# Ledger of designs, part 195: VH-VL binders against o27280

Target 1, 266 residues: o27280
Amino acid sequence: MDSMNVPEVLEIKRIVEESESVKTFIFSWDFRREVRPGQFVMVWDFRDEKPMSVSLIDPVRSEIGISIRRVGEFTDRVHGLSEGDLLGIRGPYGRGFELMGRDILLVGGGIGMAPLAALADEATARGMRVDALVAARTADELLFLDRLEAAGVNISTCTDDGSCGFKGFAHERLLTLEENHDMAAVCGPEPMMFQVMRILDERDVPAQLSLERYMKCAVGICGQCCLDDTGFRVCAEGPVFWSQELSRVREFGRYRRDPAGRRVPW
Below, E stands for the ipSAE of ESMFold2; O stands for the ipSAE of OpenDDE; V2 stands for 0.75 times the mean of E and O plus 0.25 times the DockQ between their complexes.

## First folded at step 10 (VH-VL)

Design F15 (framework fv_azirkitug)
Fold by ESMFold2-Fast, scan of step 10:
Structure F15 (fold): chain C 266 residues (1-266), chain A 121 residues (1-121), chain B 107 residues (1-107)
Amino acid sequence: as target 1 above (266 residues)
Amino acid sequence: EVQLVESGGGLVQPGGSLKLSCAASGFTFRTYDMYWVRQASGKGLEWVARIRSKSNNYATYYADAVKGRFTISRDDSKNMVYLQMNSLKTEDTAVYYCVRPSYYEGYFDVWGQGTLVTVSS
Amino acid sequence: ETVVTQSPATLSLSPGERATLSCRASQSVGSYLHWFQQKPGQAPRLLIHDASNRATRVPARFSGSGSGTDFTLTISSLEPEDFATYFCQQWESFPWTFGQGTKLEIK
């Protein structure tokens, strides 16, 4: 059978433009290699390899999707590809989201909506009620609204500039939402996740948060995926953590690490 | 609410021309491929034309029966898709539907009410 | 192109009876086979996508099965509103091709 530690060369089956800066690349996938929302794969363009969250998991169609934001040389090259072109993919890696209860709140910022969109599909397929708070700087940067609506998700939006929905930040919008949930899942910029986590903790809503910061090693041979104080390796023990676990991490929401491991304030 | 509203149908003589329009609302139009599907009275469904989104360079595809005579186009700024029909034949008589596929292009999801095109002398 | 053939062309049944409609593809289409219902004067309505997945707000009495080249649509207990024409469509190879339809009529 195929090894998870060796990239499999796959043909890009379809490309969907989610925004001017984000595209979803869809591949045929053999679901004997189970994939869960919150897990990631290593994408290889035959020059460099980067971790990407799985944003679509469709065992009925035998397809996965990977949503990629254009932020540098590697992602610029990948965005230049067309249907029929080839990419190497290995994985999946990491701990996925766990679903519990009947009602879930999703809180996503920017590209952080990618793993949450996959989770929304799984939650709705299980018959859960799904509420999503989708946050971005501007209306043009809100992701997956049509996809979430098609899945039956109840959507709230907020933008920093007020161009769509609530004017303000995700945590400010969350304070105006009063409906109880059995659990929450959060993914986005770390400062946003920290503020959202605190509100959910005050409401006694158990939350899982996805830390997809700077992951360089899917096989666990580098230290760039580690968190302060706990020693958790994002690629081995994450990227998904319960809020109780993250509340013990002094670094979370306060500092980040550059590739050399040095503390950098948010 | 997602809606597709066709217009421009009518009676034309063989060899004539007609332009169909489809107004889309309630979704992010620019991200979807769009299709035209037709149906002759009491007959089956037949795909006619496809136009892809900008990310796929607005690529167009046509059924063999209409290739060279029909042109599909879109205006993302107006949320419109069009079908220019030239050199019309009596066998082009049908109800023409504007159709949106599912989000990741796997099946036909949303259909307009259709517009009738009658080609008769 | 992939040819899709439906059978029977016409099926005459009474309310309360079980209906089984067949769709066959000239080559394997995997599970990429969809079913539509059409009532006179109306646009087609998606019933089942990807062989067995019921579309939103479609009653539980409708079910789909099959893979490869042979597919079936089953209506477990016919209601009066179910007497309509049913079409299948493959989405494995472009162009997307439809069956010729099966007309369900009251006996």
Scores: ipSAE 0.672, ipTM 0.842, lowest interface PAE 1.8, mean pLDDT 88

Design F16 (framework fv_azirkitug; at its last look DockQ between E and O 0.75; V2 from the best seeds 0.00; counts 0 for: pae E 5.0 > 2)
Fold by ESMFold2, look of step 11:
Structure F16 (fold): chain C 266 residues (1-266), chain A 121 residues (1-121), chain B 107 residues (1-107)
Amino acid sequence: as target 1 above (266 residues)
Amino acid sequence: EVQLVESGGGLVQPGGSLKLSCAASGFTFRTYDMYWVRQASGKGLEWVARIRSKSNNYATYYADAVKGRFTISRDDSKNMVYLQMNSLKTEDTAVYYCVRPSYYEGYFDVWGQGTLVTVSS
Amino acid sequence: ETVVTQSPATLSLSPGERATLSCRASQSVGSYLHWFQQKPGQAPRLLIHDASNRATRVPARFSGSGSGTDFTLTISSLEPEDFATYFCQQWESFPYTFGQGTKLEIK
């Protein structure tokens, strides 16, 4: 319990370049502190800290992996690190995905495949049938395909530019997939997740979706990660929500907020 | 099908040179570190060289027995790994395997068929 | 570097018998110990990774156990195709060293 509230300084054990813009950082981890797919950690570079989803959970090897897209100043600094360098890790935090049934559909856009790759590992270890729809803007940005195939996941791909798989959006590809799943897990750009949620709701497929919002405390006290209309805190009641919970949230899929709380279109 | 195919082995006199090639297919080659491992006749396996992926600036590592004489390289556009072997000695006689680790490098999971290098006067 | 020692060097058994192969590391390697099979004229084949996890398409008669410094590969009932050389390898620290091998021969 004490480890959740202070960063543990860990050595970077391994770095894997997943794409030109995404790297996975692997650390040794004591699994007496359990980590579940869909939970996040706060990554501290001794100057600033940001929430990052866990992408690899390997209790056999006592390792976790965190996949980070280079999108700004903090992530640029982290991408400049090498094996042996140090990072602070605080957590895990949040509500992770819950598995049910025998057949699961994963729908991931871009870096959103990171927590879903961890979920795929858990689902296959339980003997579930796993189908994954992996979406990106271009073929070079499709993540974790080799890893998912090695785990026995049935993969469908789509790219905005058609460079790999179906040309178009994830929800358009989803319409052509079989409707025989006990549940779905969704993570990616919020507009994509909203469209996917509508299709899954029509199919009466229970769905869990992982959201991102601005965070400061990570334990639900400061209120900075609250959703309009419900008061849900992404860091405490989420980041993973059931589709029914999100159906009551007006902002979902419509807009986001910057660090100052201003409404910004998606 | 994931495959590694070595070539370039042969008979060479001591002090000579030889370049081995390894053609990779069926996986996302650029994300993996790659290894050469050798085995002398009737003997055990010996790690020879490693080349890291682009994310680690293609860093290279060598066993003490081959440092300064062997050079590992790769070409991600062609899915190729190479081993340039110079100043060959009779103790370098072995079957040379190209090897791929598991995705996050936890163990060796794909081996080539091997190519025989014989160094004899 | 971590030295990995296998025993026995040679094991002579008949089909249907149980084989037990040992691997010892000079210092703890946790669970990061892997087993390979090599048939004559062929490349090594991964059998067991991380001490006890059977690789894809490896028959159920192969099992691994152990942690720390002492590890065992067991073949519950030998088939003719199991007569080969077996290697273990540690992956705790680079360089990732191999044992010298155990040759499993037909009696």
Scores: ipSAE 0.226, ipTM 0.670, lowest interface PAE 5.0, mean pLDDT 87
Fold by OpenDDE, look of step 11:
Structure F16 (fold): chain C 266 residues (1-266), chain A 121 residues (1-121), chain B 107 residues (1-107)
Amino acid sequence: as target 1 above (266 residues)
Amino acid sequence: EVQLVESGGGLVQPGGSLKLSCAASGFTFRTYDMYWVRQASGKGLEWVARIRSKSNNYATYYADAVKGRFTISRDDSKNMVYLQMNSLKTEDTAVYYCVRPSYYEGYFDVWGQGTLVTVSS
Amino acid sequence: ETVVTQSPATLSLSPGERATLSCRASQSVGSYLHWFQQKPGQAPRLLIHDASNRATRVPARFSGSGSGTDFTLTISSLEPEDFATYFCQQWESFPYTFGQGTKLEIK
């Protein structure tokens, strides 16, 4: 690994609660290192390392935010940290979202809203009209609503249990929304993304989707995040892919590889 | 619309007690730290108390002037933040503001209109 | 704690004039310095955040500058509605402290 890929030890400046299971950790960032929405960083707690999406890019304060969902041992440790504590961060890595057009649709599910929130900030700053479909299992799991609203995003919500907004899944809610977007950005559970992509394709809306796979090196060497058939490395060619690219990926929406390389169905 | 509304202010004798309430609306209250800031007549602004969100274990912080006498608390189910004030002193006389910080940035972007607390014999 | 000091305590000017308000921190606060405007009987209103960024709906005649320990709020041409008290506040270290305020009054 290049010396440039050595984790930089950074102090947690602030911790923001997004939900019961999601926290955003804010760090000082040297913006000589450009970071784009959709890119990820490797977070190191000096024991283990995991890829995390950048959810906040604030050049005004020279800060970035990393949103982390508590899902396992690593994230449990990280969620136990306090402001002032240290983490190692290297990156950013991967291909981020590209903005095009005037009107953009964001479709996010759960923690998938993290990179989309960053994208929303950029889009609105550029004067784009941003519609966001925010999906979660329950109202309490909907992320970034206040943030998106403050940015001027037009928000539609859907929850599995109907506790907020449309009762149902994101692709179902999408069918009820207007078809006047120049592009779409999608991130969330892969089954959701798969269904959303199909709808967007039928509507001839260019779409970018951010995939999640097991990543180890983040630099395209280890191959752990390699997609079947295409050989796409999620950490290098992704994690953001165009729908046309994903149409070539047979496993998309169907299964993923675990750390042992075994197929795990969605 | 984002709004904070204080209540509970009034006249109380030295040594007395008073409980202030702040009703929050228009935002995801549970995810925010909340603050009380006070201002004596013709004077500056003074931070009084801070309560963190549930994710931060509802940790509380107090200005030295009120430590041991004031207690900040919150009820996320009701979108309420409170300030229990005991052993009140004349120097506690002020308008008390309920204040919300910005989402990430770290500045007070939302203020209530304040409630007046007067401690006098 | 970080002490924030404003100057002058009172500034008397006429409409149309330029106002310059100063805020000094006892230690570096980077760019984490905010300005508030307060009118009688009202709560403070965020005016400038992070030293130089106008808050929502703040007129262009308001500008902030500075970094580290020394900050300035400038009103290029005073309007009648600008006569108020202005507070600066640091957000570098908790507790977040306010300056004592500058009262901008009409001459």
Scores: ipSAE 0.159, ipTM 0.706, lowest interface PAE 3.2, mean pLDDT 94
Fold by ESMFold2-Fast, scan of step 10:
Structure F16 (fold): chain C 266 residues (1-266), chain A 121 residues (1-121), chain B 107 residues (1-107)
Amino acid sequence: as target 1 above (266 residues)
Amino acid sequence: EVQLVESGGGLVQPGGSLKLSCAASGFTFRTYDMYWVRQASGKGLEWVARIRSKSNNYATYYADAVKGRFTISRDDSKNMVYLQMNSLKTEDTAVYYCVRPSYYEGYFDVWGQGTLVTVSS
Amino acid sequence: ETVVTQSPATLSLSPGERATLSCRASQSVGSYLHWFQQKPGQAPRLLIHDASNRATRVPARFSGSGSGTDFTLTISSLEPEDFATYFCQQWESFPYTFGQGTKLEIK
C-alpha cells in the first residue's frame, strides 16, 4: 500500500435514501483532486475499508457522493451513520469512463446505476443525448429515476417481477429498443453485463463496462491483472474496460475468483 | 409532470386554525425534504417550515415567527405534506407555497402555485 | 442567521437596456446563492442557481456572477416579460434566507 495514499477523514454533509437498501453519502470535496465518472474511492469506517464507486460529481457545489448498498457488516455499520459523522476517504482510483459521439446508452442493474448516474450528469452537461435502461429486481430498487429525468435522460425500466416497466431482464428489454447509439456504458451484475455486451457487439456499438471485482486491483490489493486461466493479462488499470478487451476474457460472465484465487461459477 | 398542488387556504379570525395540504405527484416523494415558504402581499419570501425525509428521522424545523404555533408533517404513503397552523395572527396573512428542493438538496427547484391565507376580523 | 440584502429596491429601465441587480450576504456564502424571478400572481421561478448556473429553459440573456458576499444578476437586453420582481437566496447555512427583492419596472 502506498503510504502517501492515506485516507482523509471527511464529515458526512448529507445522506439521501435512494431506496430501502441504498443510501448516498455526500461530502465536500476539493476538486484540485479531479474525479471522473467510473472512478471509485476507498471508504474507511475505522475498522474496514471497501471500494465504492463515485455516484455524484458536483464541482459547482464542491461535493462528491458515494452510493452504498446494504449487503453486509461493513455496509450495515455505514448505513447506521448520521449527518455530521466521519468517514475516511482516499482516492479517486481507477480508470473512468470515456465519452465519445453524440448519443450514449447507459445500461445499469441495481447499484451499478451509481457510477452511471455520475456519467449521465457529465454526458447531459456536454449536450449528448442520453438513453438509460435501468434494471432492478423490483420497482422499489430502481435507482436515480428522478435524478435522471431531471437531467433530461430518456429512461426505460425493467424489473424481474414486472412491478415497473418491462417484466424481465435488462438484456431482454434491450432487444426491444431500436435506437442507434454511438457508444454505451454498462454496470451491474456480471452475468447481466455479459448478455448486454453480446447484444451491443452484434449492433456494432462500442461499450465500456465497469467491473466491481477489479476495483481492488486498481489499488494493488488483488492478484495483479490476470482475468482467465490461459494467462491473459489485462495490463490497463480497471475497473472500466472496453467491450473489445472483455470479449477475449473466458471468465467474464461465467467465473469469479475467491480469496484463494480459485475460479468459482457465478 | 412534476407537480405540487396546495389547498386549505382561506379566511380565518385571529386566534383561529387552518391546515394546509400539498399533494405531490410525478416524483418519488419519500426521498425529498419538503418546505413551506410564505409571502405577504407586496413583500418578500420567508421560509416557514421544513420536514426531512425518513432517513433523517422526519426532523422538523420552523422559522422563529411560527415556532410553537405551526406543525409540519408528511404522509409518504399518500405523497402529502401538511402545515397545521394554530393561534393564527394577522402577521401570518400570506400566500403559502409548498416547495421541493433539487435532488440532493441544493436549491429550490419546484414550487406549487400557492394558497392564500388571510387572518382578519 | 445570514442576512441577505438586495439593491436597488426598485430599478426603472426601458426594454433593450441592460439590468444589473445586486445581492450582498452578511457573511461568506461561497457560491451557494440562487436567483428567482416572480411575476404578479405567480409563484417564484428559479433563474440561476449556485451563483452562475442557468436553470432549465432560462434565456441566455440572464447571467449570474459573484462569490463570497457579493453577487450580481445581469439581464443583457431587457424584454417586456422581464419586468418582474427578483429575489436572491443564500444556501450556505440553514435557514436559507431570501433578500427583500428588487422590482424591475418600465421607465
Scores: ipSAE 0.731, ipTM 0.861, lowest interface PAE 1.3, mean pLDDT 88
ESMFold2 (binder alone), look of step 11: mean pLDDT 92; pTM 0.910

Design F17 (framework fv_azirkitug; at its last look DockQ between E and O 0.91; V2 from the best seeds 0.00; counts 0 for: pae E 3.5 > 2)
Fold by ESMFold2, look of step 11:
Structure F17 (fold): chain C 266 residues (1-266), chain A 121 residues (1-121), chain B 107 residues (1-107)
Amino acid sequence: as target 1 above (266 residues)
Amino acid sequence: EVQLVESGGGLVQPGGSLKLSCAASGFTFRTYDMYWVRQASGKGLEWVARIRSKSNNYATYYADAVKGRFTISRDDSKNMVYLQMNSLKTEDTAVYYCVRPSYYEGYFDVWGQGTLVTVSS
Amino acid sequence: ETVVTQSPATLSLSPGERATLSCRASQSVGSYLHWFQQKPGQAPRLLIHDASNRATRVPARFSGSGSGTDFTLTISSLEPEDFATYFCQQWESYPLTFGQGTKLEIK
């Protein structure tokens, strides 16, 4: 757990366009600062700073990869960068995924596949059997399929529009899959994660889910990432939570909060 | 099933031209850089050219022995890589392989079957 | 340009024996050294990437070691299908360069 409060300025070593809306930025990284799947970093473009998923953890090549979806002004500016340009990186922060057993299910929606791709690499390196359910609205938005296949992951897909794999939502596809896993890891839109968590709880499959919340300090001081009923800070006690921890949280899956703290429907 | 299939090899006189093609299938072609590597009969392997993906502006790189004579290009809409070879020399005689690197680069993981180019009178 | 030199040029052994193949780079390539197997009439096949990582479907009898300038490919107990030519290749700098090969022959 390395806690970095001062950004290190790093050169972008490589850029890979994962989809029309998602790019992975690769940096050299000194792994004396260990990084675990499910942890996050704060990315600074010299104007603003945002939390981003770590999607590649490669100690052999001394590289880390950060996958970023274009969703607004900050991410638009970052997507406009080229190899050799600079970004500031703080971290890593947060609690990562724990691996257990021999058979793991990954369920990812959209950019939520980023931390799960890193977890898949670690799980396969440990000799675990990895099944992944990869979900998106359309085929063009399915992430990391080639990478997961090359790692030996067994892939199932679903798309809202049916353009690839099962037509429908991730939880609907999950109901049609085999129930033979020791654990699951889930990341994606919160409504999807809630529905998937319910199914996994009924199957008695231990599940870990990764949440996104508004963050400022990333080290648990400012309270901006708190959950309603528990006081859990996503940046300190999460972003990865066990399903049993989340079952005590009223707001999970029910509503979200805008930057002003107002309740907004999903 | 990931496949790379080269075509366009043949016999050409010194000073002539030839265009090689490589058809890619079974993977998301547009995200990968692509390479040509050649092997003269009974000899070692030699990197020839590299073309980068769209996110890296399709930048091209060449071995010194072929600079100014060979041009690598790609068509992402057709999943094709090309090698235009001009001013051919007898020393260019080799089997030419189309090669895909690992997903984030760093090693060659998929090779085509190769296409033979023979440059002689 | 980084020159990659392999030794021996030819290695004659019998099935069941241990093979040790060497690769030396003219300057440090860190761990960015890869090994390929090539049988007559075929394209090269990746065996080991990044010095020591076995590629998929490569038998456990193949192992790689080394860093910097000196690298070794070891085949712990030779099987008949292992008699082929082996190349190493560096990816630290352009031009990407290959060794001249070691031919592993049946004695």
Scores: ipSAE 0.402, ipTM 0.746, lowest interface PAE 3.5, mean pLDDT 88
Fold by OpenDDE, look of step 11:
Structure F17 (fold): chain C 266 residues (1-266), chain A 121 residues (1-121), chain B 107 residues (1-107)
Amino acid sequence: as target 1 above (266 residues)
Amino acid sequence: EVQLVESGGGLVQPGGSLKLSCAASGFTFRTYDMYWVRQASGKGLEWVARIRSKSNNYATYYADAVKGRFTISRDDSKNMVYLQMNSLKTEDTAVYYCVRPSYYEGYFDVWGQGTLVTVSS
Amino acid sequence: ETVVTQSPATLSLSPGERATLSCRASQSVGSYLHWFQQKPGQAPRLLIHDASNRATRVPARFSGSGSGTDFTLTISSLEPEDFATYFCQQWESYPLTFGQGTKLEIK
């Protein structure tokens, strides 16, 4: 394996609680290794390794942030760590988001907001107008609101229970928003992304969507993250895809494959 | 709108006690560390205390000048941060500011208007 | 602790002139140096963070530069509302420390 694929053992500089289930871990980063919003890193806790999106890219402070949702044994262990503890990080990997135009729409659900938050920072720094639709089940699960606001992002929220913003799902809220964007970036639950993509296509808004699949190698070798029919590897050709690419992926919005290769419906 | 509002300042004798309060609004209070900074009249600014978020076990830190005498605390359910000041000295006389750091704690980006504490005989 | 020293203590200038304020740290603070503006009777206002980044709603006439131990705040063309006291502050290590301030007054 290439030396770039060897995990670097990094100290956790800071831990920020984004929500009850999400923490952001901040690390020093050598920006000679470029990282883009939408790319992911492999996080190694010396027992297991999982792909995680980069949610913060700060060249000024030479820091990156990785937002992790507690969803299983690995993430439980990571969430038990403290500042000063060590993690292995290798990457970044995958294709990130591409910015174009002047006005950008971000549509994110849950932890899907992680890569979009990083994208928002870049977009606003470039002088773009950024609208963000942030979706979650409840108000307490909405992520990065204060951060996005500080960056100058125009935020719309929606929650399943109506505890904040629009009561309903992201695609429903999207139907109520203006159609004046040059491009869109989408990340969240795949059913959400599927519906959002359809609306954006109807509006003739170019869209990029970040997919989540089971990843093992992160370097396009093992094939665990291959999408049916196309052969797209989420870790190599993705995780960010254009809507036109995803239109060729039959499984998108319908099912995924588990570590054993079995189809699991969304 | 993001806002911090201090209260509890006043006149107190040396050796006395006073508790300052800061009400936060317009942001997700629980995710932030909070700070107290003070400024004597016509003087510079001095960091006083820091309290971490729940994620960091509400750890507290103090300037040497106030260590053992001041206690910083918070109530996330009420969006409040406090500063209990005991054994007050004349040199503690200052405007006390409640201060929020940036989202990932890099700099002070939001200040309250401050509350005046005067320690005098 | 890291001592932060500002110079000059007082700067007298006229509207339209260029102002240059200096801040020196006793040890390297990297880019973790911030600038605040304070007017009489008001709380400090964040002006520049991380040496060279303007805070939200800060006019373009304000700029920061420097790294390590030496930093500069520049106001390209002074406006009447810019006459105030300016503080620098290091966030490299605890205890957090502020400079003693530079008072920018009208000539």
Scores: ipSAE 0.805, ipTM 0.904, lowest interface PAE 0.7, mean pLDDT 95
Fold by ESMFold2-Fast, scan of step 10:
Formats: sequence, C-alpha cells, structure tokens
Structure F17 (fold): chain C 266 residues (1-266), chain A 121 residues (1-121), chain B 107 residues (1-107)
Amino acid sequence: as target 1 above (266 residues)
Amino acid sequence: EVQLVESGGGLVQPGGSLKLSCAASGFTFRTYDMYWVRQASGKGLEWVARIRSKSNNYATYYADAVKGRFTISRDDSKNMVYLQMNSLKTEDTAVYYCVRPSYYEGYFDVWGQGTLVTVSS
Amino acid sequence: ETVVTQSPATLSLSPGERATLSCRASQSVGSYLHWFQQKPGQAPRLLIHDASNRATRVPARFSGSGSGTDFTLTISSLEPEDFATYFCQQWESYPLTFGQGTKLEIK
C-alpha cells in the first residue's frame, strides 16, 4: 500500500546474521515510498509491533533491510523466522540524516551502527570520504565491519574488553583520531553519544545524533518520546537531532524514561 | 585484506576423486554463502555449487552437470569451504574458483586465484 | 534455465575508441545482470553489478545499461589495459548462468 499508516505484508527475501544477537531482514521495496538513512519502520509479526531502524536502502535492487537485536519476546519470535516468511512493515517514520561536506565521521555503538551503515552507503555513493568508529563491548558484537570495508569506509574499532582494536570506550578512542571532518553522525547508547558530542563540539564538528528511545506511537503525541526542556518528540521531530539542539536538553546523556514516563538514571 | 586461497587441484584419472579446499581470511566467513565456479581452458564460466550459512541450515545447491558427484561443505571454525569431487570426467577439467558473494548476496564480489583440475589418462 | 548470449564474440578496436558490448537473456532478469573483466591467467574481476552500478575502484569510463532482456556494457574511451575478455552473468534464477564472453582485442 501507498499509505504509511497501513502495514504492507512483505516476504522475507534474505536473512543475514550480523552477530549472535543481531539479524538483518531484507525485503523487496517499492521506492515510490522513499526511505532515508536514519528513519525507522514499525515491524509487525501479526501479534505485536515494534520500531526498527532501516539499515539497508538499496533502490537499485529495490530492497530495504531492517536490523533487529534480540532483546525480548517480540524480537525472539522474529529471530525464529525463515526466508519466505511474512512480516508487516509500516513507515518509514522520522527525520533522517543529512549529508554535507566531503569528509564525514560515523560513530556507532552496538545496534546504533545499523542506521549508520545505511548512511555510509549513501555517503560513499556520493563520493564522500567516510571514517567510521565502530564500538562494542566485545569483538563479537562489532557490527557491519565487512560491509563497511567493502564500501571503502576507513574503519577504526574499539571494544570495552580490548578484544578488537582500541581497548576502551568510543569517546576515548575518538580523542586519538584525526580531527578533520565536515560533519559527524552518531548512534548508540545515550551516555556514549553524550561523551562523543562533547568532543565533537570542542572540535567544532557539526554532529547529528540518533535517539533510539521509547516510541509508543508512530504518529502523534506520546509522553515517553518527549525530551525535557525543549518538548522534542523522538517519533515526530527525531529520531535524528543536531548536536546544537541536544545541547539544550537537560536529560540527554543523564536520564532516561521508563514506560510510565519516570526519570531513571542510565 | 580479504583473501580466498584455493588448493587441492592437480592431475587425476577419469573416475578418480579430488578434494578442493578454500581458505578464507580477512572477513567474517560464517556470515557468507560460498560458491564454486569453474572455467575450462578458453571457455566461459560455469557455476558449480553453493553452500549457505548456518542460519540457512548449510543448504547446498549444485549445477546439473555435477549433481550426485560433487559435494560442497564448510568448516566455519577453520574458515574453510571444500569441494569433494567424485567420479571425475574429462569434462570436469577446468580452473576452479572459490567465490564470495556481495555482503547481502546477489553478485560475485571476491574471487580466489583458482586451482587447476586436469582429468585425463 | 535462463540462457545468456553475448555479441559480438570478438570486437577489434583501437585505443581511444568507444566499445559497446551486448548481452541478451532468454527471459527477463530484471536488473540482476553483472559484468566481469578477465585477463589471461587471472580470475574474473567484477566491473558492473545490477546492470548499471560500477564496482569499487572501477574507472568511470566503464558504464552499464539495460533491463529485462537487453543489456549493454560501454567503455567510453579504450585504454590499453581494457583489452581483455568480458563476461555477463544473470542472477535472477538458478542455475546461475554466464555469457560465452566477448573478446576485446587491439585492431
């Protein structure tokens, strides 16, 4: 269907295991409904519906990919599916990334590399130089390294345990990397993004950050998607925000909200 | 650096057997389907066999010309893919390439250097 | 099976000239048609995938076009290193099939 609010029932064309906990599901897609890196879709298993970032956008093959981490009952059921099985897809939703300049930096943590991988594809197709800092707790949790390498991306890695690349956190690794970028895009755990944003601000590098917070409603007002001090709604005005917008949000990097809307420290 | 290195080629008599090996390095081998493609001297390319990743239950597929005689297999712990060739015919004489598809499959991306198999008396 | 046929079998041209190579499929393959270059003693090298997309590090002088059953590989201005054999290959259906090749040789 052409309506964004009506789920299209699509056949799973291919499944790729990105890691022990992450799979990418690939579907044929009619690009009369455009999709941009940084946008998300609602995935429906005919029982429950959850928001998922689009990780592959391939108009040439008429395909999109959705990368899903196993974190609960819904995602466990979806991970049990096979090629040929059906899923409902609604969307896309949200504000995507904007590309500018010639040299860009991507900083991704865990599943946050999913929307950044789609952005890397677009940036390299435009002839931009792409540097990616890929962070995870362990080597086995680093995502999309082979895909990024094949696209011509310059890759740096870091793991908390030192099992691959720099031993430490993304922001610690970033301090040792070249400063010369026209923009940056960042996606991962909120505390990581806050630290990275601070470094990029000091380097005067404009950054876009993707917030993967509670999204109870794909269209409309939802209290769980509201940010303190600014009234930003992740599903309506995000999930991608410029660093200058997030610098005015008191809770960014400090507090999150549970499903009841209560503030909880990270 | 992404590399595929074939070995096990050589001269064998008709009706004989030969096992080709392909050592993969520089990428996450377990994630990819793997292929064998062959080329007879001065001739075109011919797809031979395909083996899928573990998430697709290591499903195998063969060209009609080799079905029942060849077996493709893999060992993800060693980053190896194999081609067991039985009941070899003179028509099987070719350079055999180990091939990795594109990340989400659909075109052949990385080719090994090839290993020559000669079936003659 | 989907049969893929290339024409001409041999194309004789001089450096600086434009080369146009044709590939036809016996039934529609959509855009799932790829082009490879092969030099003597070497493995095939991917040039164009999905009808019109240049592979990484392939020079801009190479371009592909077409859809369905008729496809073309164009080299806008031949360089000496371009004289090689070119193969097209469909990936719409199994068995995967290749054309017989077009040999591009110096006039």
Scores: ipSAE 0.677, ipTM 0.838, lowest interface PAE 1.5, mean pLDDT 88
ESMFold2 (binder alone), look of step 11: mean pLDDT 93; pTM 0.948

